# Ledger of designs, part 20: VHH binders against O-phospho-L-seryl-tRNA:Cys-tRNA synthase 1

Target 1, 364 residues: O-phospho-L-seryl-tRNA:Cys-tRNA synthase 1, of Archaeoglobus fulgidus (o30207)
Amino acid sequence: DFINIDPLQTGGKLTEEARQALLEWGDGYSVCDFCTTGRLDEIKTPPIHDFIHNQLPKFLGCDVARVTNGAREAKFAVMHSLAKKDAWVVMDENCHYSSYVAAERAGLNIALVPKTDYPDYAITPENFAQTIEETKKRGEVVLALITYPDGNYGNLPDVKKIAKVCSEYDVPLLVNGAYAIGRMPVSLKEIGADFIVGSGHKSMAASGPIGVMGMKEEWAEIVLRRSEKYKNKEVELLGCTARGATIITLMASFPHVRERIKRWDEEVEKARRFAAEMEKLGIKQLGDNPHNHDLMFFHAEVLYEISKKAKGGRFFLYRELKSRKIHGIKPGLTRYFKLSTYGLSDEEVDYVLNAFKEIIEKYS
Short names: E, the ipSAE of ESMFold2; O, the ipSAE of OpenDDE; V2, 0.75 times the mean of E and O plus 0.25 times the DockQ between their complexes.

## First folded at step 7 (VHH; framework vhh_surovatamig_d1)

Design q11 (from q07 with W33A K52S Q53S D54S; at its last look DockQ between E and O 0.01; V2 from the best seeds 0.00; counts 0 for: pae E 16.7 > 2, placed apart)
Fold by ESMFold2, look of step 7:
Structure q11 (fold): chain B 364 residues (1-364), chain A 121 residues (1-121)
Amino acid sequence: as target 1 above (364 residues)
Amino acid sequence: EVQLVESGGGLVQPGGSLRLSCAASGFTFSDYAMSWVRQAPGKGLEWVATISSSGSEKDYVDSVKGRFTISRDNAKKSLYLQMNSLRAEDTAVYYCARDYSSLYEGSFDYRGQGTLVTVSS
């Protein structure tokens, strides 16, 4: 069996409960057979209503929650609801491309908060404040977005301080928690932000595309505004969102996911041990130090130098890892790569570390 | 700030040749592997070729092997792509990219407008 260290996959492995639910509910829009009100979030059997209106708000630490077709649609819904002609969104330079594209699709001007230089690549509250202040001179800033953690370096920015900065400028804050919700404890209220989004298929052990969206009550009338003609239908959700297999697997996995976030400190310790051992091999962990997430980004000059001479060239690392049944680093990467230790046993972590050690020894 | 400026594209008949150039600034060019990537109309990005930081190692997508040659001049901070025996299928906007081996998702770091190559009779 392959050991998968791809950050996209490590938090999305289905539970057995979700696999069984997929078999039962996998046909089309299966849950809609039980819809009596025309609203997905009102279906009580299967208990989607309880999940969306009771369980998700408690889990996210928010007042109002919904399910969406991936975190990208949740981000767009928030952005589009707040968009005005010539308005601005301020977002971190470490953002996922779908945040940028969602802002473009919503018709917003975009100001990027610069990351710091090598080796940290951090988003600081100070740079966030400076960018908001500068952007307000150019037009109205209707929203800020922070990626927590980012999918490049695995950095967890000081989101509480960033939320305080945004509050001082009267700018609502959206927290993109696609790699946090379902892996680590996160609470919108404790952060002090206005919106939070998560990815079911990246981090909540669900079949995708599916996402979750949480907000403060005060934003519900704007983001969840109803159609003038179809008064039961929420405009930004096009009436309904995730139907059938995706929401059923999310719900089926949820009890497991709710419990696994309680073990987050173990995942952080595992990642820190992995990074420390990689450093002994000459492979430097970039970003936060100490590191605070399972997603890690490495500068591996030793592997790059090997690639210049190895028979397989830049593909040598991929081939060597594949031969050892390790998947998750893109073919052709050597000098820089990211990976995740989430959910790996200590034995699996040691196996991957030994593989890197053996590969370096083979070519030295 | 990092800048990559592509040039040398144009209209050429099948079987013809073009030489693309990329002028780099805002970073230590000699520290990075460099790539050419291309995007045909309505298609996704396709990796074309990579050259190591020293210039000692080169690799190409199969469809261009034997026809294209990637090169670099570290003193001039320039990347080149010599394109011979051009085919209609080579029609695309060509981008210069810094070390595409960073970050698994979105591993190409291209920042220029690209240069359009059109191969037609």
Scores: ipSAE 0.000, ipTM 0.211, lowest interface PAE 16.7, mean pLDDT 88
Fold by OpenDDE, look of step 7:
Structure q11 (fold): chain B 364 residues (1-364), chain A 121 residues (1-121)
Amino acid sequence: as target 1 above (364 residues)
Amino acid sequence: EVQLVESGGGLVQPGGSLRLSCAASGFTFSDYAMSWVRQAPGKGLEWVATISSSGSEKDYVDSVKGRFTISRDNAKKSLYLQMNSLRAEDTAVYYCARDYSSLYEGSFDYRGQGTLVTVSS
């Protein structure tokens, strides 16, 4: 009976269908009983093949898709496949840590595209171009990565322009859509990217870990290359990926996910309304303004000041919200925090807003 | 050779019903999602409905939701479209289409010759 405003969780809440699916498929190797070819994506019953080869590519706007054990595995698979000695990957400074460590693991040098300053923290096509150009002077750039949106601020960079920039420099582009795919309409083809990855457990109402990976057809022979010894196994996927509860819940939720992205404009408006009302309380929404995503980052000096005096110190906000059955702000956060309005009703949004108002008034 | 052959079209009054059929051959029918698309006079190709390879998932264009039902029989290699409560705006040539990596509505690798549906009083 709590309202959840944690960005990590708002898009990952299981549907009823997914919850029912867990009861049936909870055993770890339950899906494997139906695997006749040794390939997850070839399982016909349950209809995993149809999902991976028909539904998912359409959904992602790509030619070829796979499921992975999270977006991070997908990113690594791509990076590892394209990695060369002394090669570089260019990625935005707002990248998720998993993008960074994937690059490190793949043995790539990393160049970060700088974000703009407070309060916008934007990744611009111009800075992207400049970084690519500068990096190319240092070595071969084998990949570019853009986080869309970033998980820090919820900024949506101009990914089409960035894709164009990458194309001009002959650098393939990977879009990290961990907070996009399953929340909002996204198409690899429309963007003009080479790869796109998503998170099932963040944004597709599935049990984790699970991710999705999409690519242009020309990359399939590289990224999805098969083992020399095990001819049916794809090397970068370690022969098999998300099987069991993860894939089943992903599939079970998918009809709902496919529908809810059609209401993205409503979610954006909801977020904007929320941000506007927070502003009236002296709490500033940072990043894109107007904001274009449900993930929002706030600067709340008023709450920070309260934390200096309040019983419990910096934990007062968490406590106050918890007492009001609001979950999602991490304990100890007051001055800066992120939240999501995704999936909330108008009434719930108002409730959360009123909670912040009441809390501020209480300590005034 | 991939072949898709539509049938069942005709003249019907508003509010009437038709059932379209598509016979598929030349490929493993059960491996592919299938779609119905239509082209009205003077308009472009419009996606109508899609059904997954197994038949477990269905999707419709908004304008036909609640009125049209897509189904398939994999054993018979057949695709169907039950059209109820037909409207004048449903008048079109209806095509059976194999859905392979359809990135956008109306993007298919194969489609039939079509069958004409005319809704008129």
Scores: ipSAE 0.000, ipTM 0.218, lowest interface PAE 15.5, mean pLDDT 92
ESMFold2 (binder alone), look of step 7: mean pLDDT 82; pTM 0.828

Design q12 (from q07 with W33S T50D S102D; at its last look DockQ between E and O 0.18; V2 from the best seeds 0.00; counts 0 for: pae E 13.7 > 2, placed apart)
Fold by OpenDDE, look of step 9:
Structure q12 (fold): chain B 364 residues (1-364), chain A 121 residues (1-121)
Amino acid sequence: as target 1 above (364 residues)
Amino acid sequence: EVQLVESGGGLVQPGGSLRLSCAASGFTFSDYSMSWVRQAPGKGLEWVADIKQDGSEKDYVDSVKGRFTISRDNAKKSLYLQMNSLRAEDTAVYYCARDYSDLYEGSFDYRGQGTLVTVSS
């Protein structure tokens, strides 16, 4: 009965269909009863094959898709498959730590595209191009990665222009859409990317860990190469990936997810309204302005000042929100925090706003 | 890296006194409220006392009120717990913790390795 404004969770709440499916298919290998080929993506009962080979590619705007154990696994699979000795990956400074760690694990050198300064923290096509160009002087750039949006600020870089830049430098582009796929309309083909990854448990109303991976047809032979010994198994996927609760909830929620992305404009407006009201309280929304995503990052100097004197210190905000049945702000945060309005009703948005107002007033 | 190092624990008789110290490093000590928490044998963690960033406000669990005093020295990045009139039920590992007000909500902050306080005749 709490209002949840945690960006990690707002897009991942299970649908009723998913919850029901979970009860039925919760066992880890429950989907394997009718597996005849040894391939998860080829299972017809439940209709995983149709999902992975027909529905998901259409949804992602890609040629070939797979389900993974999270976006991070998908990113690693791509990076690892493209990795060469002394090769480089170029990724935005706002990248998720899993992108960075994936690159490290893959043995890639990492060049970061710098973000702009406060308050925008933007990743620009120009800086992207410059970074690629400079990095190419140091070695082969085998991949570029753009976070769309980033999970820090909710910024949506100009991915089409970035894709064009990458193309001009003959560098394949991976779009990390962990906070996009399942929330907003996103298409690999429309962007002009080579790869796109998403998070089922963040943004597709599925049980985690689960992710999705899309790619152009030309990359399938590389990324989805098969084992020498086990000819039916895809090496980068370690054979079979997400089973049981994860895949079944993903599929169960998918009709809803497919529909809700059509209401993205409403979500954006909701976020903008929220940000505008917060500004009236002296809490500044950072990043893109106007903001174009439900994930927002705030600078709340007023709350920080309160935290210096309030009982409980920096935890006062968390406590105050909790007491009002609002969940999502990380404990201990006051000066800077992120939240999401995704899926909230107008009434809930107002409730949260009023909570902030009341809290500020209480300590004034 | 955030570090909290407790010291001062030991064996003491009932009615005795101990003073615990915590040395903090790796963060701006003065920016955080600090707490002592303890874990008795066979029991979970319980909050003992907390103190505001500037020491202007202190709070205690009821069972230690009047007996324990929490204090801090921001210049030395140190937290203290003066424990007087110790009782057998005070026997526990005592931990220095950074803003542990939400102890039962999860571990989102840092605590030390703890120092053992044993109150026994």
Scores: ipSAE 0.006, ipTM 0.284, lowest interface PAE 10.1, mean pLDDT 92
Fold by ESMFold2, look of step 7:
Parts: structure tokens; C-alpha cells; sequence
Structure q12 (fold): chain B 364 residues (1-364), chain A 121 residues (1-121)
């Protein structure tokens, strides 16, 4: 069995409960056997209604929640429902590509909040405010988006201050929590933002694509507006969303996910210990310092220099890690790479650290 | 859509020279770092050289340093590898590749058929 350090995969491993639910309910429309209203979120057996309308709002710290076909659908739904001709969205430069393309698909102009320079690559509340102010000179800003954390550096920006900034400018804020919801504690109400989205398959131990979306009650009539002709169908969700394996695995894993976020401080400390040991090897952790998430990004000049003399060149790191049953760093990466320690035991973390030590020693 | 077409390979004696070319299309060439990679018969892939978007930095695996020169012409959307003082161990299929490592989203994208270089007495 390989140790997996790919940030895309560390939060999405299915629980045993989810695997069993697949055996019973994995056929495409199987959860709809008990649908009486034509709405997924109203199915009571399996208890989708309770999950979406009772459990999920409490977990997200919001008034209204839905499931979607991935976080990207949720982001598009918010963007499209707020879009106006020639309007703008302001989003951080560390955003996931799906945030950018969702804005393009919604017909919005995009202003990016600049990140700071090497080595931090941070999104500051001040830069956020400056970008909103400048963009309002160009047109109406209908939405802001902050990635919390970003999928490259694992930075957790000061989202409460960013929410205050957005409120001061009368701009609603969407928190993209694809790497947060289900890994760490997060609450829309405590942040003070308007919308939050999460990824079931990245961070909630579910088979994908599946996402979660939460909002303040005041936005529900706009974002969850109903079809004029098909009165029980929500326009932005094209009626119904996740069915089959995706929703059933999300629900089956949810009790475990609620429990695991309580251990977040332990996950942060593991990541910090990993980064500190990597620094001793000449491998610099970029982004927040001290680091505050399991997703980490490294600048490893030492490994790049080794790649110039190692058999296979820049493919050497992948091959050396693979030979030690470590997966998650793509072939050809040496100088820069990202990884995640989420959910690894201390023994597994030590094993990965020893692998890097041994590789460097082998070529020194 | 994206195409990378290698050419310039052939049979050459030890000590000889070859110039490889790669014609790129279907993407903005100047936005990407580029690499040459090679695969010797029965062996895995080996990175040979890379070059930054504007040509400002070039790096080589030690075994070819001083003998091979990577270059690019962004106006012609072309990547080159000048290979001098060729040795038997340089025998391989050579591929050009978009180098995604600067973008942090991938590693290499080599999708051409490559060009065979054979160095033999």
C-alpha cells in the first residue's frame, strides 16, 4: 500500500461506511426510489432531507445549504445568480481555475487581488480592499471570492478581515473552502461572509463530483430561485443535483468527517513539524510561515541541482519516491512541488521525511 | 489542438552533430517553459534540458552539458536542440515538451511522436 501525499486525494479517501453504502445504493438513480416530490433534497429515505436541511447547515454554520455537482457548480450558481451585464467579480490571485472559468461562464468581468511576492504569496485584506476600490471605478462589483485555503500554497488568508472589507463596500463574499470544509473547522456565520462552498471529494471523504453550498437566508430567494414553469425546480441547480454514488458516500462519511475536524490542531502541528524537518534538508516551505494548513508548497533547489546529475534527470525524484511507495508528486517535479500530510499517522509522516533525507544523502 | 512536432533526428557517427527542431502550434508558445526529454531503447524517460519562456535561463543534465545547446524562437514558435560531440549513450527518441512545473499544475506534456537519434559506428 502506497503512502499518498497528493493534496487532491488526502481529504477524499472513502470511509468504510461509504464503501458499504456504495454496495447498497451505488446505482445511478437508486436514491430516487423513494422520491415523492421530484426534488432530491426532499427525499427522506435515505435521509437526504435531514442531511441537507438539518445536518449540513449546522456543519457549515449557515442558514441554507444544498449539495451540488462539485464546488465548481456551486460557485457558478452564486456567480450566475448575481451576474449583471458588464458587472465584475473580485477574486484572489491564488484562486482555483474553476473559480475563474465559472466567472467567465457567468459573463462577469474579473479583477484579481494580487498576491504578495516570493516567498509568502499571501492575499492580504489591504490588497483585497484596494482591488475592490479600483474595480468599482470600472463598473459594478457584484461579488467577491476568497480561496480559503488556496490549492497551491495552502495559505489561509485573514478571512474575517476580508469579510469586513467586503461588507464595508457592500459586496457579498463567497468563501471557497474546497480544502477546508471537512478537514478543518469553518463557519460561515463566524467568518461573516455570505456564501461558502466545499468539495466533497477533496475534503469530505466522498466519491465525486459532489460539492456543498451554504448561504445566509437573505440570498436563498436569489440563488435558489424556482422555475416559472417547473415550480419545484431550482433554476441554478437545473432542478436536481448529485445522485447515486456521490450523495450516498458523502452522507455515509459525514459522521466521521464531523469528528475528524475536531482534530485539526493536530493536523496543523504535523504539517509544521514536516515543514521544519524539510527546512533542515534545504527544502524551503513557501506561503504562510508558520504554516496553518496540511497543504504545503516547497522550493527545493537542492533536489533540482541533484536532478542535473541523477539518472533520469528531473524524473529522478518521482522514481526515488515511487521505489519507497510514496505517491503524490508528479514526474518531472524537483524544484517546486506541493504535498499534504492530512490524515497521515506520525509513523507515515516520519517515513516520508526519512525518504527525503535518504534521497538527498544518496546523491550528496 | 495542441501539437508538438519533432524533427532532425537520424543516424550519425560518434563525435558528430545533429540539430533537432520542434514546431509548436495550438497554444501560446511564449507562455511556457520548454524541455527536451529522451528515451533510450528499453529505458525510462530522461530529462535533457529546459529553457524559460523568454530564453533567459537554460539548464542541462550534466551528461550533455557543454555538448548540447537548447534554444527557442518565440516568433517562429520553435524549440531547438543543437547536439555536438555525440556519443553512443545519446541514442534515444527525443521529445519536446511543455514544462508545466512553473505553473504548479502539472509536470511535462510531451505528445509528439519524437525523433530518433542513433549514434553508431
Amino acid sequence: as target 1 above (364 residues)
Amino acid sequence: EVQLVESGGGLVQPGGSLRLSCAASGFTFSDYSMSWVRQAPGKGLEWVADIKQDGSEKDYVDSVKGRFTISRDNAKKSLYLQMNSLRAEDTAVYYCARDYSDLYEGSFDYRGQGTLVTVSS
Scores: ipSAE 0.369, ipTM 0.777, lowest interface PAE 3.6, mean pLDDT 90
ESMFold2 (binder alone), look of step 7: mean pLDDT 82; pTM 0.831
OpenDDE, look of step 7: ipSAE 0.000; ipTM 0.216
ESMFold2, look of step 9: ipSAE 0.000; ipTM 0.256
ESMFold2 (binder alone), look of step 9: mean pLDDT 83; pTM 0.841

## First folded at step 9 (VHH; framework vhh_surovatamig_d1)

Design a1 (from q12 with S101E D102S; at its last look DockQ between E and O 0.12; V2 from the best seeds 0.00; counts 0 for: pae O 9.1 > 2, placed apart)
Fold by ESMFold2, look of step 9:
Structure a1 (fold): chain B 364 residues (1-364), chain A 121 residues (1-121)
Amino acid sequence: as target 1 above (364 residues)
Amino acid sequence: EVQLVESGGGLVQPGGSLRLSCAASGFTFSDYSMSWVRQAPGKGLEWVADIKQDGSEKDYVDSVKGRFTISRDNAKKSLYLQMNSLRAEDTAVYYCARDYESLYEGSFDYRGQGTLVTVSS
């Protein structure tokens, strides 16, 4: 009966089917009981093979898919497989920190595509092109990465145009869709990029850590290269990846996730209504305008001014929301915060909006 | 490893003064805004003051405004709180806090055991 508006949680709530599958298959390595080849993706019972080689490629709009231990390991696998001495990756400044540290771990130099200023914080195709061009003067650019959407502002950059830019420079593009895949329709083929990654635990109603990775077929020999000694084992995936509870819950939730993305327009409309009502309260929505994702970022000067006089100071908002059984905005965040409306009913959205209204009125 | 070590607390009479210090290590101090947070006996945490990375902007809770001054020395990786005209209500454990505005982690990555300020007659 708590309403959770934390973007990390709103796309990852398990389905009943996933909970039941966990009970049935929740012993440690129980999916491996049926492995006959030493490869996770070859297990037919439970039907991991069908999921990875049939269902996921269709869902991601790609030729080849795998599961990984979170989107961060998928990003590392792509980066490391393409890495060369003194080479560069170009990535957006709105990227998740795990994109940056994955590139460092792969031994790549990093060039950040600058975001625009307040209030938009956007990643533009023009800035992307400029950064690629300048970086090519410094060394080989082996990969570009775009975060779609970013985890701070919920901005959805023009990834089709960014993919076209990358193609014109002969730079493969990785789309980090950790907040997209499983929430909204997304297709690697329609974007025109080379790689796509998603987070099962953020956005596909799965127990974490688990991620999904998709690519064009021509990249499979590079990214999924085999060990010299253990010839059936894929080096970048350390042979096998997510096994046990995480893969089982991902697969069990997948039919529901496949259906829920069809209602994405409803989630966007709900987020826009929430943002519009927050703006009437003096709480400004930053980023894309109009906004195109459930993850929203707010500048709440009115709440900050209250925090200067309220009991508890900057902790007052957390306490007021918690007393109304609303979680997801961390203690001490008052002036700036993010939230997500994904999966909330209209009544729950209205409840959260009314809570903000009541809190502001209480201190006015 | 991030470390924050508070000092300068003690027993003081009402109307007296104390200067709190916080020594920071294990991170680039000048990259972070910093806060003082306090916890009075039997009460919850209360934000007291914060200061931006370059020291240019300072804010205070109303109950201490005009009496307390926050400052920082980035070269020495140190945060300070000058507390004047102390009152019994200022009695608390005072914590130095790194004010990291991550949308994922929340605010106030505070460390250490704090320093006790007791204001009594």
Scores: ipSAE 0.024, ipTM 0.527, lowest interface PAE 7.1, mean pLDDT 90
Fold by OpenDDE, look of step 9:
Structure a1 (fold): chain B 364 residues (1-364), chain A 121 residues (1-121)
Amino acid sequence: as target 1 above (364 residues)
Amino acid sequence: EVQLVESGGGLVQPGGSLRLSCAASGFTFSDYSMSWVRQAPGKGLEWVADIKQDGSEKDYVDSVKGRFTISRDNAKKSLYLQMNSLRAEDTAVYYCARDYESLYEGSFDYRGQGTLVTVSS
């Protein structure tokens, strides 16, 4: 009965279909009863094969797709498969920590594309090009990664131009679409990327952990290489990946997910309206402006000032919102916080806005 | 630069007492409410107590009410936490915090290194 504005959760709430499927298929190996080949992606009952080999590639705009145990596993799989001694990966400074640690785990050197300054924090194609060029002087760049959008500010870089830049330098591009796939229209082919990854539990209304991975056909032999001993098993996937509650809920929610992305413009409008109203309260939306994603980052000096004197200190905002049945702002945040309006009704949006207004007035 | 340095942690038996201290520097201490937060093993960061800049108001998480007392000395730029009747569940690293932002991402936090409190028989 709470309004949830946590960006991590707004796109991941299970559909009713997924909840029902969960009850039926919740056992971890429940989907394996009719596995005849030892490959998750080849299971026909339930129709996992059709999902992974037909529906998902179409949805992602890619040639070959897999399901993984989160976007982070997919990113690592790609990085690890492309890793060479003393090789480099170039990724945006707004990257998720999992992208960074995946690179570390893969043994790659990391070069970060710098973000612009306050208030935009943008990743530009120009800076991307410069970073690639400079990094190439230091060693071989085996991969570039762009976060689309980033989870800090909800910025949407010009991913098509970035893809062109990468192509010009002969560097394959991985798009981290953890906050895109399942929320908004996105296509690997349209972008011109080599890889794309998404999060099922973040943005595809599935139980976690689960992710999706898409790639061009030419990369399949590398990333999806098979074991020498176990000839049917794909090494980077450790054989079988998500095969219980995660995969079944992903599939169950997928029809809904395909439909909701068609309403993306409405979600963007909702976010923009929210931001505009927050601005009237003296709370500034940072990053892209106009904003193009439901994930928004705010700078709220007014709330910060309140926190200096309010009972409960910096935790006053969390408590005030909680008392109003609003969930999503982390405890202790006042000056800077992110939220998402994804999936909220107009009434809910108004309710949240009014809550902020009332809170500010209460402490004025 | 904002600096917070916690001290006073240690091993104590259940029912025992500890007094934590935090030395603040690099900002006008008296202008800010201050907080204690803690992180137990395997758990996330938890709010423990807050105190207004002038000490006029104090607030506590329910589990420590009646047992813990937060206080401050603005002249010494110090924050304190008197912990009485300690329980095993109080075992955690305790942090002094000012305007702690992005608690889970770590991008905008003002806290010290923390001090470990272990309550064990």
Scores: ipSAE 0.012, ipTM 0.285, lowest interface PAE 9.1, mean pLDDT 91
ESMFold2 (binder alone), look of step 9: mean pLDDT 82; pTM 0.836

